VH-VL binders against c7peq0. Designs and how they scored, part 37

Target 1, 252 residues: c7peq0
Amino acid sequence: MHNKIYNSFIDRKAKGIKSFAVLIDPDKVNPADIADLAAKCTAAKVDYIFLGGSLVITNHLDECVQQFKTLCDIPVVLFPGSPSQVSRYADALLYLSVISGRNPELLIGQHVLSAPAVKKSGLEVISTGYVLIDGGAPTTVSYISNTTPIPSDKDDIAMCTAMAGEMLGMKVVFMDAGSGARKPITESMISRVASQVSAPIIVGGGIRDAEKAYLNCKAGADIIVVGNAIEKETSLIKEMADAVHAAAPVLK
Key: E = the ipSAE of ESMFold2; O = the ipSAE of OpenDDE; V2 = 0.75 times the mean of E and O plus 0.25 times the DockQ between their complexes.

## First folded at step 12 (VH-VL; framework fv_olinvacimab)

Design w1 (at its last look DockQ between E and O 0.03; V2 from the best seeds 0.00; counts 0 for: pae O 8.7 > 2, placed apart)
Fold by OpenDDE, look of step 12:
Structure w1 (fold): chain C 252 residues (1-252), chain A 120 residues (1-120), chain B 107 residues (1-107)
Amino acid sequence: as target 1 above (252 residues)
Amino acid sequence: QMQLVQSGAEVKKPGASVKLSCKASGYTFTDYYMHWVRQAPGQRLEWMGRINPYSGDTYYNEKFKSRVTITVDKSASTAYMELSSLRSEDTAVYYCARGVEYSGAYFDYWGQGTLVTVSS
Amino acid sequence: NFMLTQPPSVSVSPGKTARITCRGDNIGDKSVHWYQQRPGQAPVLVMYYDSKRPSGIPERFSGSNSGNTATLTISGVEAGDEADYYCQVWDTSSGHVFGTGTKVTVL
């Protein structure tokens, strides 16, 4: 139970199973729509619900988590904009270090401040190397001060960054083009990273169709995260989920 | 070694249909999109459409949507392009090309091309 | 209808630098790819995602993309570089769009 979510990442990756995660911003979701969203996610066999936003209030976060936990059996994983955004009702927390940047606050500073609360929450904590990739638009990056994303065409930088994260003991690599990204992460970059790291690779940002999701998986992504596209069209949940679940990893 | 091998030259009359083939080898056929691109003599390349060999999903250039059909035979790792209601303006070299990505895709491998001549 | 415009021809002496431009509205926001086509041959990818070289493409080839213009640059031009060059992008409304093509002649 203590490492249930992380173990699921590892187990599924080892089996070559690809996972689909729906990203929900608690500040943007209407409570009235949560039931419908939960139903659609369940029907599509979504593997994870990621909850996260830049300005999430703890009480509101708790409520959102509880609602999802009540309405479906899909694991709820916190994907916070800040390490302080914690809910004890979630199944796990991605403890994100922005390793693509050189902001000490995003590397460790905010973690030190939030550590007592996170520990007290009793949540499964998954150390995550967060690799921000330039998506061509100001996105979540706008909320992360003093962070320069890795250029979208710099595969080697992304690779080396992910490698460093893994060697530092981070359990998961999260490559993100950001919410509302104009350009999703390229398959070449994903492949390059995947060729050098063994940790589960989460990919998000700018994924707008099932085919892109599928090909990202084929390139080496283990978990695909989609938010904005689904917000615009919830019918994409099933299509993307099916595509991801049908995908196989590239041979290493 | 990646290779796309296309069928031989075709001569057709106006109003007829032509179906070209493209056999892929050296990679997993279903992992990449297959595109069709044509080039009239002395003209630029013109994209016609693509298929996801895995799902069979197609996307066509609006210009050709009413006349073109792209299909695949997974077992044979072969893509097909059928163009109907041929006209003289359809005289061109037709290429199949492997597509790497959906959004902003580029074509990293090309077939040798198939000349289709439409004449009365 | 999205369009890409290239100069019809570029002439360059051996050893010199050729620059091939591709113009399109806000092309800098798109990923531009380049293809080389020698006479009687199929196109060959020489640049992708603005500035990435495929395996086997010499470092003499470089690419850039900003604003309304993408550029393929060939330094130290050789006789073998004589070919037609096409830029290509994806457009939501038009699909994959190729440039008008540029004939590079090595003098």
Scores: ipSAE 0.008, ipTM 0.529, lowest interface PAE 8.7, mean pLDDT 91
Fold by ESMFold2, look of step 12:
Structure w1 (fold): chain C 252 residues (1-252), chain A 120 residues (1-120), chain B 107 residues (1-107)
Amino acid sequence: as target 1 above (252 residues)
Amino acid sequence: QMQLVQSGAEVKKPGASVKLSCKASGYTFTDYYMHWVRQAPGQRLEWMGRINPYSGDTYYNEKFKSRVTITVDKSASTAYMELSSLRSEDTAVYYCARGVEYSGAYFDYWGQGTLVTVSS
Amino acid sequence: NFMLTQPPSVSVSPGKTARITCRGDNIGDKSVHWYQQRPGQAPVLVMYYDSKRPSGIPERFSGSNSGNTATLTISGVEAGDEADYYCQVWDTSSGHVFGTGTKVTVL
């Protein structure tokens, strides 16, 4: 299978280049907003559009993907609330195993059910170790996942979880405080995880300003994902993208 | 009814260190970043650094990074700022300032300020 | 390092409009926050994210930000508005940066 999106994660990490991803929930976006979002993301040089949500109750995922694909050239990566939320029109799928939890359905059970459809889709499938971190309040993902998130002050547990995931074959580590999180993941925890894994690290949840996005990158995150803050104020797209891109080293 | 109450004025000689305190009350101390900002007489405000009181994560202005240390005592809801190797140019009013909940983009509440005078 | 410049002073008659500018390279791409400081007092937040007012700040305060200039506008100026005003942004190289300050005089 072609690995264009995963190779971009690896190549950018190798160069020290940080990536900014905008997370868009198909249930919350409407067609009137998509053109403006696509234009703002293009102008800001956003690296990825992550499309998906924890609780998707509408069936217009394909339409959203196709609209973004016609309106801009930014790769569209599926970030599904379940492994069966797929669109063949996307560029890649983050195939998430909730390795932070002990719910067997989220570890592998739902994947057994969805794997034939995922294979038939022809999508690039990116094996992703999903590490849910306590965001200071119950989130949709923590409630629906029926798992206990890693406590926000247990850096060693997050580190060991990510290490184990990488050793078991996960190609990407996704540290997430969850959609609607009060508290973003600490720089200390990101740094601890980054010191022990070579896989690209995606960090999301509760990021509200450009300073935090920048500091998460300096701590070792490779890809910053922001959804809720941008949903509320799309003018933040440019500032956050600039901050993330400025964390990249200057070639000497 | 939130308050940020800072320690009293200090007089120091060049080369000494000063450690200022900022006691918070009326809100959950660990939910808000704490910043330190100074203002020399007749000058603009100058940001020195901040701490996440929950994790202890710090972020310093590069100008001060080698001389400033910001810490917290969670049980006392108190932030501290220590500035070492003082110079006469460090004579200023030093403010603690609170960010917004889990965001340090701007400073929505300020302490009363502490005058530090550095002279021999 | 990143610089924010403001005019040193603005004089305005009571009831008129004061416009306080804050200039920086591509400041329109940043979020701008504004503080009022009376002599001998701590700063008070009067505007954040370019144009949002904190609770207790009257609607006659407004803000805008585009290109290289952010502006705090105070309409219907009153004697109590006489103070120093500072803009502030965050910058990757400089951290949090305050403007040079503008003294608003109501005469």
Scores: ipSAE 0.829, ipTM 0.925, lowest interface PAE 1.0, mean pLDDT 91
ESMFold2 (binder alone), look of step 12: mean pLDDT 94; pTM 0.953

Design w2 (at its last look DockQ between E and O 0.03; V2 from the best seeds 0.00; counts 0 for: pae O 12.1 > 2, placed apart)
Fold by OpenDDE, look of step 12:
Parts: C-alpha cells; structure tokens; sequence
Structure w2 (fold): chain C 252 residues (1-252), chain A 120 residues (1-120), chain B 107 residues (1-107)
C-alpha cells in the first residue's frame, strides 16, 4: 500500500502502457471548476491527477486534494514546487530533486528541511529525479531559482543526468520543459534518455496537442503531463488521453 | 546485419486477395514495429499500417482499414500483409519497413519490395 | 487529410548544393524524416527528427524544419545522390504521411 502509485508506474511501464496525467495548479484552479474537471478526466480515463504549484498553501492544497478525491477515483499525485508542499490526503508525493541543476538547496537542502513533515504525513514518497529542460520560457522562479536548464538540443547531457539520477536511487525521472514552455522536449531527447534509463519517465512542459503527446510516448515517455494546454481548452483532455493510450510501444 | 526479405512478385486478378511476407533477421523481431508501405508506379510512398510483433496490435491507414490485415509469426520472425478486394489501382511495389522502437516514428530498414500486379 | 508537398524536381551540378523542401501546415511542429530512393531500389533513411543523420550518411546531408517548411540540404552533390527524396511525418488523423517526392538530377 505504501508503494501503490509507484508500483502502478512500474507495472504499466512493464506492460507497455502509456499514462496521461493532468496537471492542476491548486492556486489557479477555481473550486467551482473542479467538478467539471474531475468529470472530464474520468470520462477521458485520465490515469493521474498531478497537483502542484509554486506557492501552494497547505490548507488550500488539502481542500483541492479532497475535492478531487471525492469527485473521482483517479490517483492524486503531488507535484510540488517545494518539498514542503504536502497534503496527507493525496495518494503520493513526487519528492523532486532538481538534478539538472547545481543548486544544493534544490538537490537536498529543502528536502532535509521538509523531511520530518513529509514523513509525518504518511504519504507514499516517490524519489524523483527532476530534469529541467530549456523550454524557451522562464519557469517558476520559486522552484528552479539558481538553476540552469539543460539546453533543448543537448540530448547527451539529459541522458547522463537521468542516468546519474537513476544510479543514485531515484525511482522516477521527470523531464520537464516547464510551465508555459514554448518548446516542448524533443522526441530525440526522450529517446536518448529512455535508451539508458529503466525507471519510469515522466515528460511535461509545452505539450499542446495530441500528436506531440503521442510522439513523446513513442519516443519513450511513460507518463505525459499536461497542464497549460488543458487550462486553456479542457476539451483537449480526451484527445490527449486517447493519443497517449494509443501509443503502445513494442515490448522488448 | 539487419535485413528484411520479402516474398516474390504476385500477379492477381481484380477482386482477389494477396498475402505478402516479410522475414526479419539480424535483430529482435518483437522489439520493433513492422510497417507496410506501398508505392504505385511513378507515385509517392503510401503508408498502409503497422503491427506490434510482440502483442499483435495493429494500426491501419484509414484508407486501407477495411481491406488490409497485418499479422506476424513470431517464431519465424515474419510479418504478413494481406490485401483483399484487389483493384487495378493496387498495382504497386509493397515494402515492409522496420519502425524504430522508442526512437520516434520513422523507418530505418526496408525490405527489397514486392511487386503486386493487378490486371484482368 | 494532412499533405506534404515537395517540388517535383531539383537539378544540380556536381559539387553544388541541392535543397529539397517539404511543405506542410505547421510542419515545424512535427518531426520530419527523409528518405532517399534510387531507381529500382527501396527507400533509405537519410535524415530523422529534422536534422539527425543515421549512421553511414555523410555530413554533407543536413536537415532543418521550421514554420511550414522542412528542408533537406545536400552539399557537394555527387552523381550517386541522384534519386527521389521523400519527406515523412506522423499525423494524428492520417497516420504516417509521405511527401510527393522530389527527383534530384545531377547534371
């Protein structure tokens, strides 16, 4: 039970199943819209709801999580801008280390500070290597302050970074171009990383259509995360979900 | 060395069916998609469909969906493409092509092609 | 239906540069791949993901993709480069789509 969400990642990956995650910012979402979002996600068979923002208040986060948990059966996974953004009502927490950067606070410093609270929460904690890729737009400053993203054309750097994360024991690799990214992560980069990493690979940032979602899956992404595009047009949830679910790779 | 070897030329009458084979060697057959692409004389390449040799999952071009069936024999590392209700317009060279798994949607190896002639 | 349009022919003198264009709506947002097909032969992959060269393809082959146009560039053209060239993309509605093809003639 303690590794239910992580086990789902592994199991689905092993079976060649691709997953679609909808990213919701608790600070931006209108509570009145949550019911509709939950319904659309359910109808589209969304696999995960990721909740995360840069300045999420704990009580507000709790409320948001509880609402989703009440309205649908989709697992709610915390994708925090800070390790301290925790809700005991969620199903799991991605414990993110920004391994693409060289900011010690984002590597381990903030984790040390938040560790007691995270432990106390009783949440499933999924150690995640966060790999920030240059998306051509500034990302959330509070999250990636004093970090330099990996250039979008440096596949080898991304690969080596992900490899290092995995070898350090991180359970999941999260490649992110960031919120509002102008340039999503390339398929070549995803493929390069996937060729060397066995851990589940989450890809997000700048994905605006079903095709890109599909191709990212074919390139080796296991979970596709979309936020901004859906915020603008909720009808895309189903199209993207369908594309991701159709992107079944050949099992080796 | 990667190799795709296709069956020989076929001559068919309109309304008949044809089943072509593509034998793969030099790589793990079940680790890559197998695609079928045809080319009519003097025309561009046209994608017909693909199969996941591991699972048997297929995806077809809508244009051919009602007439094409792609299958595999894993034990023989061979893919098959059957096209029914043949028409004169189906006269073409048919290629099998390997789709690179986990590397995107392109074809890195091709068979030598099989000419199918449909004539009354 | 998504379509890719190529010029029907490109003529180039030996040693010069040939540019083959592939046009499609917002093709810059797609991954474009290129194939070379010599007369009587099967296609050969010469470029993938817009600008990546497969092993064995010389550096004089390069690719770019932006806006509505992808381009395959062959510098220092040789007699052996005479062939038909096809661009290819994946489309959600159409599947894999090939361009109309360009015949490159070396003068």
Amino acid sequence: as target 1 above (252 residues)
Amino acid sequence: QMQLVQSGAEVKKPGASVKLSCKASGYTFTSYYMHWVRQAPGQRLEWMGRINPYSGDTYYNEKFKSRVTITVDKSASTAYMELSSLRSEDTAVYYCARGVEYSGAYFDYWGQGTLVTVSS
Amino acid sequence: NFMLTQPPSVSVSPGKTARITCRGDNIGDKSVHWYQQRPGQAPVLVMYYDSKRPSGIPERFSGSNSGNTATLTISGVEAGDEADYYCQVWDTSSGHVFGTGTKVTVL
Scores: ipSAE 0.000, ipTM 0.503, lowest interface PAE 12.1, mean pLDDT 91
Fold by ESMFold2, look of step 12:
Structure w2 (fold): chain C 252 residues (1-252), chain A 120 residues (1-120), chain B 107 residues (1-107)
Amino acid sequence: as target 1 above (252 residues)
Amino acid sequence: QMQLVQSGAEVKKPGASVKLSCKASGYTFTSYYMHWVRQAPGQRLEWMGRINPYSGDTYYNEKFKSRVTITVDKSASTAYMELSSLRSEDTAVYYCARGVEYSGAYFDYWGQGTLVTVSS
Amino acid sequence: NFMLTQPPSVSVSPGKTARITCRGDNIGDKSVHWYQQRPGQAPVLVMYYDSKRPSGIPERFSGSNSGNTATLTISGVEAGDEADYYCQVWDTSSGHVFGTGTKVTVL
């Protein structure tokens, strides 16, 4: 693998092109609905399928990845709940360190244990600094990570966290309000982080409409990830993708 | 019970400014985007802009961007809209309208409206 | 800028069905919301995300959206339904856009 997925993040960011990713939780998706979902994502020109969740119970990850790979040409990127949740059939893995937290197992501990299997998998591995932002209510990720999210109004804390992650070698910054978040990340916080970070910025959690997706891109997000809103209403895929693709780049 | 109570009617001369208020009660003010929408006599509704009262983030209709300023006073649960360099075509009823919790896609509750008349 | 056009008026008899159209380029790719405005009053939301009804809106209100046309349908029309109706979308270039409005007259 020659960093194809990571290079697509970098190349699109350099051109000011924004990307839309649909997040699918293999524990929640009905396998019978995957064909329709793949067709809708293809028609909407969705840029990535992010596959994963905060807690994977069913262990059907391989089957889900292979079904998407059979049904469409959209890259499948693993967004695992832990570093050991891998499938060799995916295109890439977001290798997440929860840099916003102080849980050593989520910072590096589980990575030490999973690294041999990840290397053996042959996957493209994308080092990702995961920054959990307070989403206005307890989320699955905040409970499972046993960490305190960055407060939603502390823009400089989020910025310093992302900056430190990039300086330590993280290639991507993922700002996430968490699955089930009430409150999406503010445009102010996104803009503050984007002003100091050159790495591609993924933003997710609590995004319910095309206006917010568009304004997050205008604030400096490079990749918008939506899961919950699309799970409830798959007709939003096209509208959100169109909004993301129409967003103008931030001024340099 | 939710209430959006707007300030009273205004009469202004061309070139002046007007600042309207919209006081919210019965809900968590900072959790809902506040929009301003106007309606000139006999015309359709026209969106002017909105604010996230929590962060202060604003988003304006390009038509009004140079003349409109939307602000909030969180402690008073009150949103304001200021429109400067008034023209006779700015004569309209101005509404504040609440979005849904952390979403600005549509407007599920409206104030009573404030008539602004601009005449020489 | 993105344009939404509606017929200026629709006349219906009590108990019959009113269909209010909202036309825009590829409006089927957007989420459409609808407002009722009675004379001298503020608008009231009657439909959102094409076909979802807010609490308190009767089941006889329904909506659809495909291609270049969204439609608000009021079955079993009552005198109290007489009002102006506006569609609304969000657009990347224009922000929130309202339709030209349709006066529904119940005869």
Scores: ipSAE 0.837, ipTM 0.928, lowest interface PAE 1.0, mean pLDDT 91
ESMFold2 (binder alone), look of step 12: mean pLDDT 94; pTM 0.953

Design w3 (at its last look DockQ between E and O 0.03; V2 from the best seeds 0.00; counts 0 for: pae O 11.8 > 2, placed apart)
Fold by ESMFold2, look of step 12:
Structure w3 (fold): chain C 252 residues (1-252), chain A 120 residues (1-120), chain B 107 residues (1-107)
Amino acid sequence: as target 1 above (252 residues)
Amino acid sequence: QMQLVQSGAEVKKPGASVKLSCKASGYTFTDYYMHWVRQAPGQRLEWMGRINPYKGDTYYNEKFKSRVTITVDKSASTAYMELSSLRSEDTAVYYCARGVEYSGAYFDYWGQGTLVTVSS
Amino acid sequence: NFMLTQPPSVSVSPGKTARITCRGDNIGDKSVHWYQQRPGQAPVLVMYYDSKRPSGIPERFSGSNSGNTATLTISGVEAGDEADYYCQVWDTSSGHVFGTGTKVTVL
């Protein structure tokens, strides 16, 4: 089946159902903890496991993907720091273009080099417009990418960037404050973008509690991604998943 | 050296409005959500709403949503709460309470409280 | 309309253990925070995320949360622990909700 993961994004958005994704960095996760983490994600009905990060130093990506695929039925979606960070064992790849920046390497350059390997992998490839928002401090992605994040109060710039990305063929918009962000993206910025794009909107970076996850969904996010808060406290998985799922309209 | 200093006690008649202030010092005002919580005599604490002072995004308890307005003056590091159409049951101590950095999950520092008395 | 119910009072002899319960439907799936309020004073955070202590709160304060009950436990109770105690959660329909409150009396 082609486009299974992308179609789940579209189908859930059409039904008003919000999705919760747990982001796991294969460089940072302790292998001894993966079984417990997978069990917690399953019990909480987490919709996606996103694997990756801005900087992946170790060669444990394949093993990490395979462990999660063995331990649970949750789709594993690659969120790579570069287009070449690929595992054929995953369910899909977010093929990120950093459309918020003006670095040609991250707009298309690395993709030209990685495309043959990505095609050979057999992965479902999801074209993703990546919109980096200032998270209150420099992030790994802002430094490595040599791009200036969109200022956190410039809603119109974020909106126009997302609109342009969608018009140019991006299937998904990913608004990200960056790994380790101090400031999460404001609800007003999410609302501004959501009012102007039809593509599924992923929001991540700096989300620390269930209230913020819920309000981001109410503002128009379709998929909430949480990494750092879960790394620090895995007991938050259930509460955040419940909050995200409760943001959908009740069908009564 | 962090402080949340609230305005003084108020006496109001039914149907009036009250606007309370909470001046913050000793931390970066725009990095922390500011909540308002009230307590009627002998009753439990009751959350009214909160504001993100950075851009003014608000989130209100549905019970108060039609009557409460929370605002900030960033240059004065001051939050305000206005409650309109006052009734006798609005007699309470009103607290401002700071969330943690960019999170509203719990309230790690509280102002001294402001008594508002509504009587005819 | 999420409700948190606490016993109205708990009496404990000095040096003994006080257990303050907070009951809510599936409260074990929520993060529970606890506040101490002495008469005429503002609340003070004494526990967050079920079992974590803020700086300055003595180790004799502990917390747990499972099923339908969260519990704040104060071992070695001292006279200074006499206060009202409130639990708090966040809920989708109700926002931030506080418990009914428990008056701890040290006899």
Scores: ipSAE 0.777, ipTM 0.905, lowest interface PAE 1.4, mean pLDDT 91
Fold by OpenDDE, look of step 12:
Structure w3 (fold): chain C 252 residues (1-252), chain A 120 residues (1-120), chain B 107 residues (1-107)
Amino acid sequence: as target 1 above (252 residues)
Amino acid sequence: QMQLVQSGAEVKKPGASVKLSCKASGYTFTDYYMHWVRQAPGQRLEWMGRINPYKGDTYYNEKFKSRVTITVDKSASTAYMELSSLRSEDTAVYYCARGVEYSGAYFDYWGQGTLVTVSS
Amino acid sequence: NFMLTQPPSVSVSPGKTARITCRGDNIGDKSVHWYQQRPGQAPVLVMYYDSKRPSGIPERFSGSNSGNTATLTISGVEAGDEADYYCQVWDTSSGHVFGTGTKVTVL
């Protein structure tokens, strides 16, 4: 079942289907709430559960993954703060290289260290170009990585960065304003990137309402990831999912 | 050259239906959304709905959802808009408009418009 | 229902600058697009994503959007700029929404 998740990204993109992913931090989520979350995600036809955090403990990660896998049939994709955050129970791992930065550790160094564990896990590994965009506030990622995000108004830099990632063989581009972002990624930037990149584009950070989710999709995002807003108000899951699913683009 | 050519003017009685056409040329028809927008005399533009010509999925303004049907014929690169249960208030110029690739949130090309007059 | 309000008319002398405002609640958080409609003609896109010009639109046209107001600015107004101008946004509840329109008259 290798490449099942990636193939789903490609297939859905090719069909002009937009996807909604709920981001859950295993360290923040209350285990008692997972059942409710799973139910709401199922009801809203959420396409993916993204699990990840900057300081995820492996045992908590495993438990969280297993719980979701038990409670719903939604694919669980690891979105780790570091390549070492691995659970063999997940359906796939986004293997993130922070290509917006110039930190060699985030480009390849941590990957080298985590490679044996990742390989041993047997997980589907999806090479991902991670593009950090300035969200108007310091994010955990920026702080931990000590990398400077791409300015929010520099569409060309984001575009060139994503292009480079794709040309280097990365299968997915993840544009992220980061957790707690004050400013989500602009539609113009998404559109600019989408115009030059064929790989699936994941967009996250600072998305707080269904309208923004919709507009990001229309701008060219293939997968919308929302975490914080949903944590604050779980009722948004359905609204955002519906908006994303309604934002079916035409084929390029 | 991109062009949207709409069908001719229509005169209808209240309660009737009207079906307008919009033929696209100069681009790949299935690559762009097609929208319908109307404008009553002396009034602002009003969005009615859109269709994905490739997939066939539609999204309607709630105001018109119960009365409007948008369809396409891919082979003819033509979009259609049918409005039922016509009222005098439906008298307007109806436009088809292309939704731009990578956005679809704005309309870069418009048809010439079709006047629909609803009168008893 | 989400509404966009524009001044009904703006008069400007040739060579001067016309400013057309579009007001809406938190419109600065939305992407605003602008259309020009000459009498008896279909609308023409003149601005998208607040400040981007389509190909063929003169640099005289510029756009901004912040707070509750988006603005289309036409510098060096020409006779050919006389038209109705409409702003447009997406609204989750209302769909695509157009402004009330502004008639620009060149004196």
Scores: ipSAE 0.000, ipTM 0.493, lowest interface PAE 11.8, mean pLDDT 90
ESMFold2 (binder alone), look of step 12: mean pLDDT 93; pTM 0.952

